# Ledger of designs, part 3: VH-VL binders against Putative 6-carboxy-5,6,7,8-tetrahydropterin synthase (queD)

Target 1, 157 residues: Putative 6-carboxy-5,6,7,8-tetrahydropterin synthase (queD), of Pyrococcus abyssi (q9uxz4)
Amino acid sequence: MKRVVSIKRRIYWTKEFDSSHFLELEYESKCRRLHGHTYRVEVEIEGEPNEHGMIFDFNHLSELIKTLDHKVIVSEKWVRYEEGYVLIEKNDKLLKLPRSEVVVIDKPNVTAEYIAEWISERILENAGENVREIRVRVWEDPRSYAEITLTLKPQGS

## First folded at step 1 (VH-VL)

Design c8 (framework fv_cosibelimab)
Fold by ESMFold2-Fast, scan of step 1:
Structure c8 (fold): chain C 157 residues (1-157), chain A 119 residues (1-119), chain B 112 residues (1-112)
Amino acid sequence: as target 1 above (157 residues)
Amino acid sequence: EVQLVQSGAEVKKPGSSVKVSCKASGGTFSTYAISWVRQAPGQGLEWMGVIIPILGIANYAQKFQGRVTITADESTSTAYMELSSLRSEDTAVYYCARDYGDYEYFDYWGQGTLVTVSS
Amino acid sequence: NFMLTQPHSVSESPGKTVTISCTRSSGSIASNYVQWYQQRPGSAPTTVIYEDNQRPSGVPDRFSGSIDSSSNSASLTISGLKTEDEADYYCQSYDSSTYQVVFGGGTKLTVL
């Protein structure tokens, strides 16, 4: 293509998942109550094709989101681990849940912003040197989303 | 379309138990809480409790603590409310309602189940 | 738990405006969202206002909600009253300190 200076390639992937959370807030809010969402995750990855002709393997995205589905998402700041269980103590809540029913994220709160950031970091862990940008959007409901963009250096892993 | 369909009317004796079902359709069951609200004849709405089916966690109104049990069966998308040690004052229409969660409002209601307690 | 207090009954003529109050006994009315439900005879309740002042799709704009922190109350206002507005109206909020849903006692609206 003699008229084309450069080509940017981007893949798009989306999936819904059902999970529950609560927020730690300095003010009273319904969001401090344990409640559920049908989240929607949108992922865009820009890069060059690898040796298999793929920028990123969609199966890795599917498996990652499966780990969040039908779980209680909680901040690592609120939890203690016991044999086979997670003990969650924050605000007015004391919950003891089987480890298999909980996803603990290394963020200070379980907002759409931090969920999107956590997802983007897990995607980054599986990204090859061919990936240049990872964009993750998390919708808490049909009207609102949070977006995280990771721009990777040529040596980004 | 979201719909909550409840089981039919029940007539019970004092001291017995009743179990009312609420079957959800249209994507309601996996992500939202289901609350139970009753209304005695000529009286107002009274919250009994809630279940979050995805977690199997239930929370109850203090007045009904120890007498009410709310459960869910995700395989059939059905929530249940069981009330024990029935008294004549438990005669009421019992509603299930979807607790939207994000807005703390009951956006869809079942049609109601009349439970009559008489000797 | 706090209590939500409503007038037992209100009455007004067609075409007029009516306001139904919902007063919180302790803590700020603004601390938690207030919803309003309409219940016509023989029917399950339906939502007319959520999140203090939002209307669900299909609810006419003559229904509105408001919060007044000075009186510690929420209000449902219905303008241009029609006979089909005859119903019981319930306010509802949430007590985050006890994890309890709280309903007001209900208001019977008569349109004559």
Scores: ipSAE 0.000, ipTM 0.490, lowest interface PAE 16.3, mean pLDDT 83

Design c9 (framework fv_cosibelimab)
Fold by ESMFold2-Fast, scan of step 1:
Structure c9 (fold): chain C 157 residues (1-157), chain A 119 residues (1-119), chain B 112 residues (1-112)
Amino acid sequence: as target 1 above (157 residues)
Amino acid sequence: EVQLVQSGAEVKKPGSSVKVSCKASGGTFSTYAISWVRQAPGQGLEWMGVIIPILGIANYAQKFQGRVTITADESTSTAYMELSSLRSEDTAVYYCARGSYWSDYFDYWGQGTLVTVSS
Amino acid sequence: NFMLTQPHSVSESPGKTVTISCTRSSGSIASNYVQWYQQRPGSAPTTVIYEDNQRPSGVPDRFSGSIDSSSNSASLTISGLKTEDEADYYCQSYDSSTYQVVFGGGTKLTVL
């Protein structure tokens, strides 16, 4: 329309996944125990449509979240690898789990904040030049979430 | 109070082997990693390998693979490092160190064992 | 396996602040914990910093550790420098992909 100066386009996607974790904390907390959550992830991506009319392919989001589902999520700082297994110790825990049951994230702790950041970085790996912003929210329960926003510059500034 | 006590100095001939012991007291021996680290005269620290008794794991630095063997006897809380095919450049102080097997933070060190390899 | 690079030597006067760097050659410095050890002549090393920035009991708060991802380096900072701080300092990390403990080459601190 002759009165419209610009259009901003944003897509939204959400999915739940069930995973276990524990936290490294300096104080006593039941969060230091191995426990599970039904996480909810919300993704918003702003951009322009590509040649296929898509800002981002939702199939990539579904596949990414499948890799987290029914896994134990641990910090890379807590693990040692042996053939077929990951060995985990932190706090007063010692765990040996099949490699297929563990997701190791390159973050110092397994908080909702770091899970959201890790997810946002994986999404970025599949983002085209048409993407301008990636926003990820991770809910650990129905009352609380962490949010990460990545703002992207097109190549050529 | 944790203490690591190593066996005494050794003088060996080239081509022979040496076995150094490290006895741990205080705390739980089996749940911690014991690493061996050497230091040639005037040189830096060089990691040789580790044993994690509770997990049945021993890993070695690539430079020493095939020549070093690290073992542990949980009943005596003692770790051993055996180095074979000794050369003059193996002359060094050898340390055992207790570490967490996840971060390899060495919280306690043995006093060191001087191994001299001479003709 | 990666390398950890430290300056060969640093020197400073009593009462001042000195910083010793430890740069990782490949992979992120933040991927694994960094420890710092102090070694005086004729003695076994002792820990001054563990897990990036933690102090063992008995280590004064003038010793601190930090990680800088932009330079891919860890740093040991000693403020209020004392003559007893004169020693060799080693950084150390772990390569989880190869199961190897890695030490830096060491830095000789001279207190002038």
Scores: ipSAE 0.005, ipTM 0.524, lowest interface PAE 12.2, mean pLDDT 85

Design o1 (framework fv_ontamalimab)
Fold by ESMFold2-Fast, scan of step 1:
Structure o1 (fold): chain C 157 residues (1-157), chain A 118 residues (1-118), chain B 112 residues (1-112)
Amino acid sequence: as target 1 above (157 residues)
Amino acid sequence: QVQLVQSGAEVKKPGASVKVSCKASGYTFTSYGINWVRQAPGQGLEWMGWISAYSGNTNYAQKVQGRVTMTADTSTSTAYMDLRSLRSDDTAVYYCARGYSRGYFDYWGQGTTVTVSS
Amino acid sequence: DIVMTQTPLSLSVTPGQPASISCKSSQSLLHSDGKTYLYWYLQKPGQPPQLLIYEVSNRFSGVPDRFSGSGSGTDFTLKISRVEAEDVGIYYCMQSIQLPLTFGQGTKVEIK
């Protein structure tokens, strides 16, 4: 490939999941109510093939998104834990749900932006040194998404 | 006034590449995405893909994935579609269309005719 | 992919008379957010498509009130109460509930 100056390799993966949330907003909005979305997540990972010829294992993405499916997603700022349960208190809401039905994210709100960031961080936990960039898009509806890009520094540089 | 202005007609040989531009004006370019839709002579509309002018991220229709690259230059408010390894069935009018962040295709470019012939 | 089917494929209408176009999707276009992601476009001869109706029944800015959209789930209708000469063209329905975005095959409207 003497004519090729550089090669970029990128993989793409996508999946839908159904989950509920509510937003902390300074103004009145229906989005402050508990409601659901059919989310779509899109993942792009740029890197070099590892010893097995893979940039990233898609099975890790499938398992991660499975943990979000059919759950209520809440901010850690709103929760307390009891044996087997999560207590959610925010504004005029007080909810007690089984731990198995809740995903608590370490973000101040449950926006598409913060869900995308949380997903990107979970993907990073499984990324090898061969990965250079992780992009995550979270669609709350079919036409609109929030996006997070993580640019990774090689180890020892 | 919102406008999308596309580059002029192109005639290419099979195996060549074409790059179509779409210059946006009258709105904040980074607040909306740009969709690309093509129409073969006498045929219907076919979605090719989307680019976010905010992030530069893309999503391509399966049948052109691997041959298409969409880009956006925020300094000139211009989106581009680069289609490679052209075939005779790529002969079409190519449209860019503004997609809301949470919406529909509200404004369309005038179209760029791409003819692939030997 | 979601398949969008339009009927009829062509209509020849006397000026001032009504016209009706049907669009059927292979699966429901109703989202969990309560919105239905169906749109109608008109492509006049030699022009790009233009948006007429968004989310089933809402007229886009500048669209005359003789145009109306209705329907739910998988079955949708575009009606023109009195067809004018300027309404000649090809009408397309589109879904945006999932990728890839897909269009109906189009309905040609002509004046008798």
Scores: ipSAE 0.000, ipTM 0.465, lowest interface PAE 19.2, mean pLDDT 84

Design o10 (framework fv_ontamalimab)
Fold by ESMFold2-Fast, scan of step 1:
Structure o10 (fold): chain C 157 residues (1-157), chain A 119 residues (1-119), chain B 112 residues (1-112)
Amino acid sequence: as target 1 above (157 residues)
Amino acid sequence: QVQLVQSGAEVKKPGASVKVSCKASGYTFTDYGINWVRQAPGQGLEWMGWISAYSGDTNYAQKVQGRVTMTADTSTSTAYMDLRSLRSDDTAVYYCARALYSSGFFDYWGQGTTVTVSS
Amino acid sequence: DIVMTQTPLSLSVTPGQPASISCKSSQSLLYSDGETYLYWYLQKPGQPPQLLIYEVSNRFSGVPDRFSGSGSGTDFTLKISRVEAEDVGIYYCMQSIEYPLTFGQGTKVEIK
């Protein structure tokens, strides 16, 4: 492409998932109650094709979001692990759920912002040196989303 | 301040195509989608479709599917709606509107572009 | 398609008096996230539509407190506690729970 000075490549992927959460808030809110959302995640990844001609394998995104689907998402700060179970103890809640039904995130709360950050970090763990930017949006409802952008330095920068 | 500025009025013959532009300013263009809504003279509002300014993904109303193409140019912060095979019943004011995730939260609207299809 | 039906189609109001507009949907607008995807818009003469109420009852920024929305499921109401000259125009309800997004026929509000 002699007329093209540079090429910037970006891939887009999106999927909905149904999960439950509750928030730790300074004020009274219905969001402090255990409740569900149909979340929508949008992922955009910028980079160069790898040896297989892919910037990132969409199957890895699908499997990652599958781990969140039909689960209760909780902060690691609220949990105690027992064989086969997670004990969730926070505020007025005491729940004992099978480990298979819970996703524990290493964040202080389970907001769309922290869910987006957690997802972006999981994507980063599977990203090759060919990836330059990861952008994740998590919609809690059709009105609003939280967005995280990870800008990656090239090797040797 | 947020502003959506649309291209000027168009007069077209049946069978022609029209391309309406919607230039955004006052916000990060790629953070919102653009919806297109039309209004025939003396009639109500009709949703035509939605485009993501970031991904370029679209969703079109079935009535115009196959005749419409929506695009977004991030370098100029401009969305476009191209409607082909124009008929007299396409005569309308066409609006662009900013929204999150093709939701009904159409918070800012363009001023409208009058498209007249006449013989 | 979800059909949105507004009543009345036209309403003449004496300044300072209340107005009420009904909107009915052919199916529930309650989504699995617990929110109801019903919106109200006002189109003033010669202007594009403007958002008044989102998610049934939430006033958009800058919308006067004389406007209120209520309802659930398939039956919704927009009320204006005291109609002013600047409130003249056509009011539309809209659903965004399902594609295509659909509007009611519109209710024309004018001053006597």
Scores: ipSAE 0.000, ipTM 0.475, lowest interface PAE 18.4, mean pLDDT 85

Design o11 (framework fv_ontamalimab)
Fold by ESMFold2-Fast, scan of step 1:
Structure o11 (fold): chain C 157 residues (1-157), chain A 121 residues (1-121), chain B 112 residues (1-112)
Amino acid sequence: as target 1 above (157 residues)
Amino acid sequence: QVQLVQSGAEVKKPGASVKVSCKASGYTFTDYGINWVRQAPGQGLEWMGWISAYSGDTNYAQKVQGRVTMTADTSTSTAYMDLRSLRSDDTAVYYCATYYDYSWGSYFDYWGQGTTVTVSS
Amino acid sequence: DIVMTQTPLSLSVTPGQPASISCKSSQSLLYSDGETYLYWYLQKPGQPPQLLIYEVSNRFSGVPDRFSGSGSGTDFTLKISRVEAEDVGIYYCMQSIEYPLTFGQGTKVEIK
């Protein structure tokens, strides 16, 4: 008999990216202005090894975060599309940027909470049935973060 | 020591419901799912369904779909199987079993002692 | 559903002699993780089933080395090199590659 009563396996991955955003708020705040952050993303994935001995392929995480780097992150509620461009209209802002410079998220605002949620959903798209939990933290500065946890079926449909 | 302890024997009339409990000890309850398997007198083993003690997700065998509900209470480390609209062919010994079908470095499989459910007029 | 078929359904063995039980699945039990999700259980009279072999050929804790499992794909065998009185009971194969989990019909092993 093996002497381990239970096993929980998790992997940890982190990366920084530089991006700009603005917030839709009902009150006055400098956060309503277009501004940049050096974001830090932490990802923890709990699960069992797959056929390749991996819980999750870190290359997918690296590729995902590269799509956010040096972009303007905006809510889909603020945009319309034109050939090769994204038009962003919200509050006192009207911006027209090439599609390659914008990340449109399907969230009502571009908070650390919604960025973490969007990232977790993209990770889920690449997760196998062996994954039990995806936890994503997004830091907007060295002192504060938002965290999202997705709990998944370990097996069965 | 890993142990699953089930509730006592039940005698029910057709159309009634029965709720069988399975109390786990000796391991972290949320780390393994609980399977329910029954055995009619003199017959083989029949899988009824599975519940994750971690997520609460369930998967039920087609034959009992719509009549069964499986739940897990993490505060008491107890799983439950509730079977409704009982028929005479539900007469069986009902077992819970902790089953870990991902075998990376460890494997565990333990069964409860069984609960006899008799359905008769 | 995957159908599990055992042969023979009954086996009478002289003590100390070998016994062999076959299990065939209607579909391959090899999963993409490289493992084969086939298990062997023994149910002794009046007791719940107990695991003997997991993933085709691995003995579960406390199982004597006279028990061995082999096979691949859809054809599997459980062997007992020397049957002892304590081995009397009904043997079941089971697959867990997909839901619903399914068992063979069982093979009753008894002493002559």
Scores: ipSAE 0.000, ipTM 0.449, lowest interface PAE 23.2, mean pLDDT 84

Design o12 (framework fv_ontamalimab)
Fold by ESMFold2-Fast, scan of step 1:
Structure o12 (fold): chain C 157 residues (1-157), chain A 117 residues (1-117), chain B 112 residues (1-112)
Amino acid sequence: as target 1 above (157 residues)
Amino acid sequence: QVQLVQSGAEVKKPGASVKVSCKASGYTFTSYYINWVRQAPGQGLEWMGWINPYSGNTNYAQKVQGRVTMTADTSTSTAYMDLRSLRSDDTAVYYCARGSYKYFDYWGQGTTVTVSS
Amino acid sequence: DIVMTQTPLSLSVTPGQPASISCKSSQSLLHSDGKTYLYWYLQKPGQPPQLLIYKVSNRFSGVPDRFSGSGSGTDFTLKISRVEAEDVGIYYCMQGTHWPYTFGQGTKVEIK
């Protein structure tokens, strides 16, 4: 009879989105200014097929990234909510934007690292028990990316 | 048998920070998440976040985001929850609980944190 | 956030009689993976919560068969076929389908 070996299954998904941000830094940098990027997000999910034959529904990834597109991404540390608006205060900036134009992330800064982490956590919300690993890579430009890996369970004995 | 043993009660003033520990035994520490759940006096349960001891990855509830840090020391099989900028409404029993990113099965005995002026 | 509403808030039961607790969610708890991440916990006086039922209807290890869970979508029920003295405490439902994870407000079960 055919010998059974363990199979490792991964799915890959990618999409671009255009968004603006600025960084809080203790030193002078052009990155402290409000500016935009065409980000690219890459997602790899390892797991077993669920009853529908899917490790993860790609539609959830598409909808998630749509919420980031054409928005200003800001740290929750910089914001106060007003009716219909987000008031953004940081040492050199004071901005008041409609709630619909802002994405507030629960991170201390809006680096590619923290954006990747925030995305991975949103993906985790929609992951079933069949998922073992979520890997998210966020490219700020064609030359650089940050990567976050959420390991849900270690490999079995 | 699975056991989670937490540090003792703490009394803090508003604006202070508190660090609660949770020592695990009876299982492979890195094979499960540690969740933190709190319970204000006479009230229900509120999820605060989780940490994966294997990777160090964390996920925090919005009410405590920016004020909480969860860490784990695999050499001592101990998880920690550090809550800063304490307010009177942080007064609660804080529980650690073993589980997944979806649920918790075994709980620690709880650590009472009282915030008063 | 998903609101979990339990009824009744309290129950006084004669030993050996059945008890039933309802849990309703503000949104469906059916996950896209086909599973429903609804859980029942019991907190006995002076103790931490303990898991009774996972994913709607599965009894956790060591939980007596007098406990059963049922339901789908937004409506869930925990039943105790014969309430015993050791079953006294506060029962909580919890959802793990939608982040952040949320609990019901609790149902206190007492013996008459």
Scores: ipSAE 0.012, ipTM 0.587, lowest interface PAE 9.0, mean pLDDT 86

Design o13 (framework fv_ontamalimab)
Fold by ESMFold2-Fast, scan of step 1:
Structure o13 (fold): chain C 157 residues (1-157), chain A 119 residues (1-119), chain B 112 residues (1-112)
Amino acid sequence: as target 1 above (157 residues)
Amino acid sequence: QVQLVQSGAEVKKPGASVKVSCKASGYTFTSYYINWVRQAPGQGLEWMGWINPYSGNTNYAQKVQGRVTMTADTSTSTAYMDLRSLRSDDTAVYYCAREGTYWSYFDYWGQGTTVTVSS
Amino acid sequence: DIVMTQTPLSLSVTPGQPASISCKSSQSLLHSDGKTYLYWYLQKPGQPPQLLIYKVSNRFSGVPDRFSGSGSGTDFTLKISRVEAEDVGIYYCMQGTHWPYTFGQGTKVEIK
């Protein structure tokens, strides 16, 4: 009898980025003020190597995270567009910033949870059929992170 | 398989309104923007606006500001473009196209809906 | 609005020969994130446009390797190394760096 062997293959990638945000909250919190974080994103992708021997191209991850760096991240729900500018209006705040300085996410708020979800969805758009799982962690500080896991079913069988 | 299927051709008189539909299938409808692009006979492509089906937020081109409304029905995975006060120069093929939030490219397009505005 | 200018407006090519289309923008398409949001589409007769190239030089899924994109800033080029009959149609560049999104006026490619 021969031994039955199974192999799990996973790649790991991490990068920091510096960005600002504020939260829409029903309760009083200093997090409602505009403030910054040095975020850390961690990505784990499980799958099989493709024709080129890659589970996923790290260049796509680097490219994606650079779009978040040195930006103000805002919810699309707070935004009006003007020529060359983004007008951000929520509760007692009104900001007008050049479009190059803002990242608008299609989520109702700019929590680590929604940032992680947004990042995971962008990664999924570039994932091949060989990818089985995408796990994204977004750390707002050295002690706190949010995690999103996307489980992908193989086509067929 | 991603597919965008649009409603059939329309013939309208000046001053009327038209509502074009775009039914999406093969993906999570609320994860992608829907853009509307038109093309007058023998002319190039002109962007009209986008809608985020998740939020309902829209952004319209200046030329159609005040005359256009874009909506999305998540229960039927269908986007709509309603254009009012039609003029002869609104005669065009109207396309819906899917856009990824991060990459901003239009990867899948509907087959087009011909709108003719004539007396 | 960003004005996108394509040259030539029309191009007649013998099958198997190369073709080159230029696209120039009225201001830089380089975003502060270091990316350039320039795209190339092909509209075949009677069909909707289809994506060929995204972010200047990346071929979209299923696009033959005879198509290539290059350029930076305000000056971009689409090249077809060996034009085939199925490549006839109108080619459009598009910018997504600045709102509103704008297209070039199109380049018609025909076979001689």
Scores: ipSAE 0.000, ipTM 0.494, lowest interface PAE 11.9, mean pLDDT 86

Design o14 (framework fv_ontamalimab)
Fold by ESMFold2-Fast, scan of step 1:
Structure o14 (fold): chain C 157 residues (1-157), chain A 119 residues (1-119), chain B 112 residues (1-112)
Amino acid sequence: as target 1 above (157 residues)
Amino acid sequence: QVQLVQSGAEVKKPGASVKVSCKASGYTFTSYYINWVRQAPGQGLEWMGWINPYSGNTNYAQKVQGRVTMTADTSTSTAYMDLRSLRSDDTAVYYCARDYKVTFGMDVWGQGTTVTVSS
Amino acid sequence: DIVMTQTPLSLSVTPGQPASISCKSSQSLLHSDGKTYLYWYLQKPGQPPQLLIYKVSNRFSGVPDRFSGSGSGTDFTLKISRVEAEDVGIYYCMQGTHWPYTFGQGTKVEIK
């Protein structure tokens, strides 16, 4: 292709999930209460096709989002593990839930911003050397989202 | 680029208090927890607690609960560890370290602050 | 509290020879998110600890290929394929899965 200087390739994937959370906030807000959302995740990945002609395997995205669906999402800094259970102590709350019902994220809070960042980092763990950029948006409602973009260098050792 | 710089060495008498500072630079201060870890002379590492600079929330190790207060000033990107009712067995090098498990955990550490408690 | 036990407590190694350090936890370090938050740190004389390995087997930026981590559940190993003079110091494993964070007692590595 003597006429083409360069080609950029991008794939797009989206899925909704239903989960509950509460926020640690210094001010009074109903968001401090345990409540649910129907979140929407949008993922864009830019890169080169691998030997199989794929930039990224969408099955990894589907499995990742399944781990969040129908769970209570909490910050790891609020929790202690006991056999089969997670003990959650934060704000005015003391909860003991089966481990299977909780997703513990290693972020200081459970905002759309931190959920997007956590998701992007899980995606990065499955990204090959052919991936150049990962962009994740997490919509908490139909009008607003948080976005994180990871720009990747070739794999180093 | 990314660094944590701690205050200088302190010599205190039993019963006094000490306040160690940890100034962050080169990253978004509120995006990482700050852990405090101490090391008595010739001994191993002992975790003291963490602070979330975003919320101000803290979690302290049982051994120091009731005597320690951790704070953070987001306007100066500085974390503080205040230890009261000092005893000889509080003699140690005190380290601050940023923490973000999703990436690397405690990856950047301060240079350490030597606190000596002697009569 | 999770107890972290390191063996051996001390190693004297001839330069270029391999070294291996074991770390055992009193409970599984598998987190509910599917990750294992086990870390290896090196403390060189007069310096703060420096991160070598994060999440069991991932080498931190700038850490030489001669360092490798492995393990799962409660049993973990740090290997140095060829010990160099600059590797002298005390090695600590640390768990971040359960509160409070806990460290092993340390393994001193020195050159014969």
Scores: ipSAE 0.000, ipTM 0.487, lowest interface PAE 17.5, mean pLDDT 85

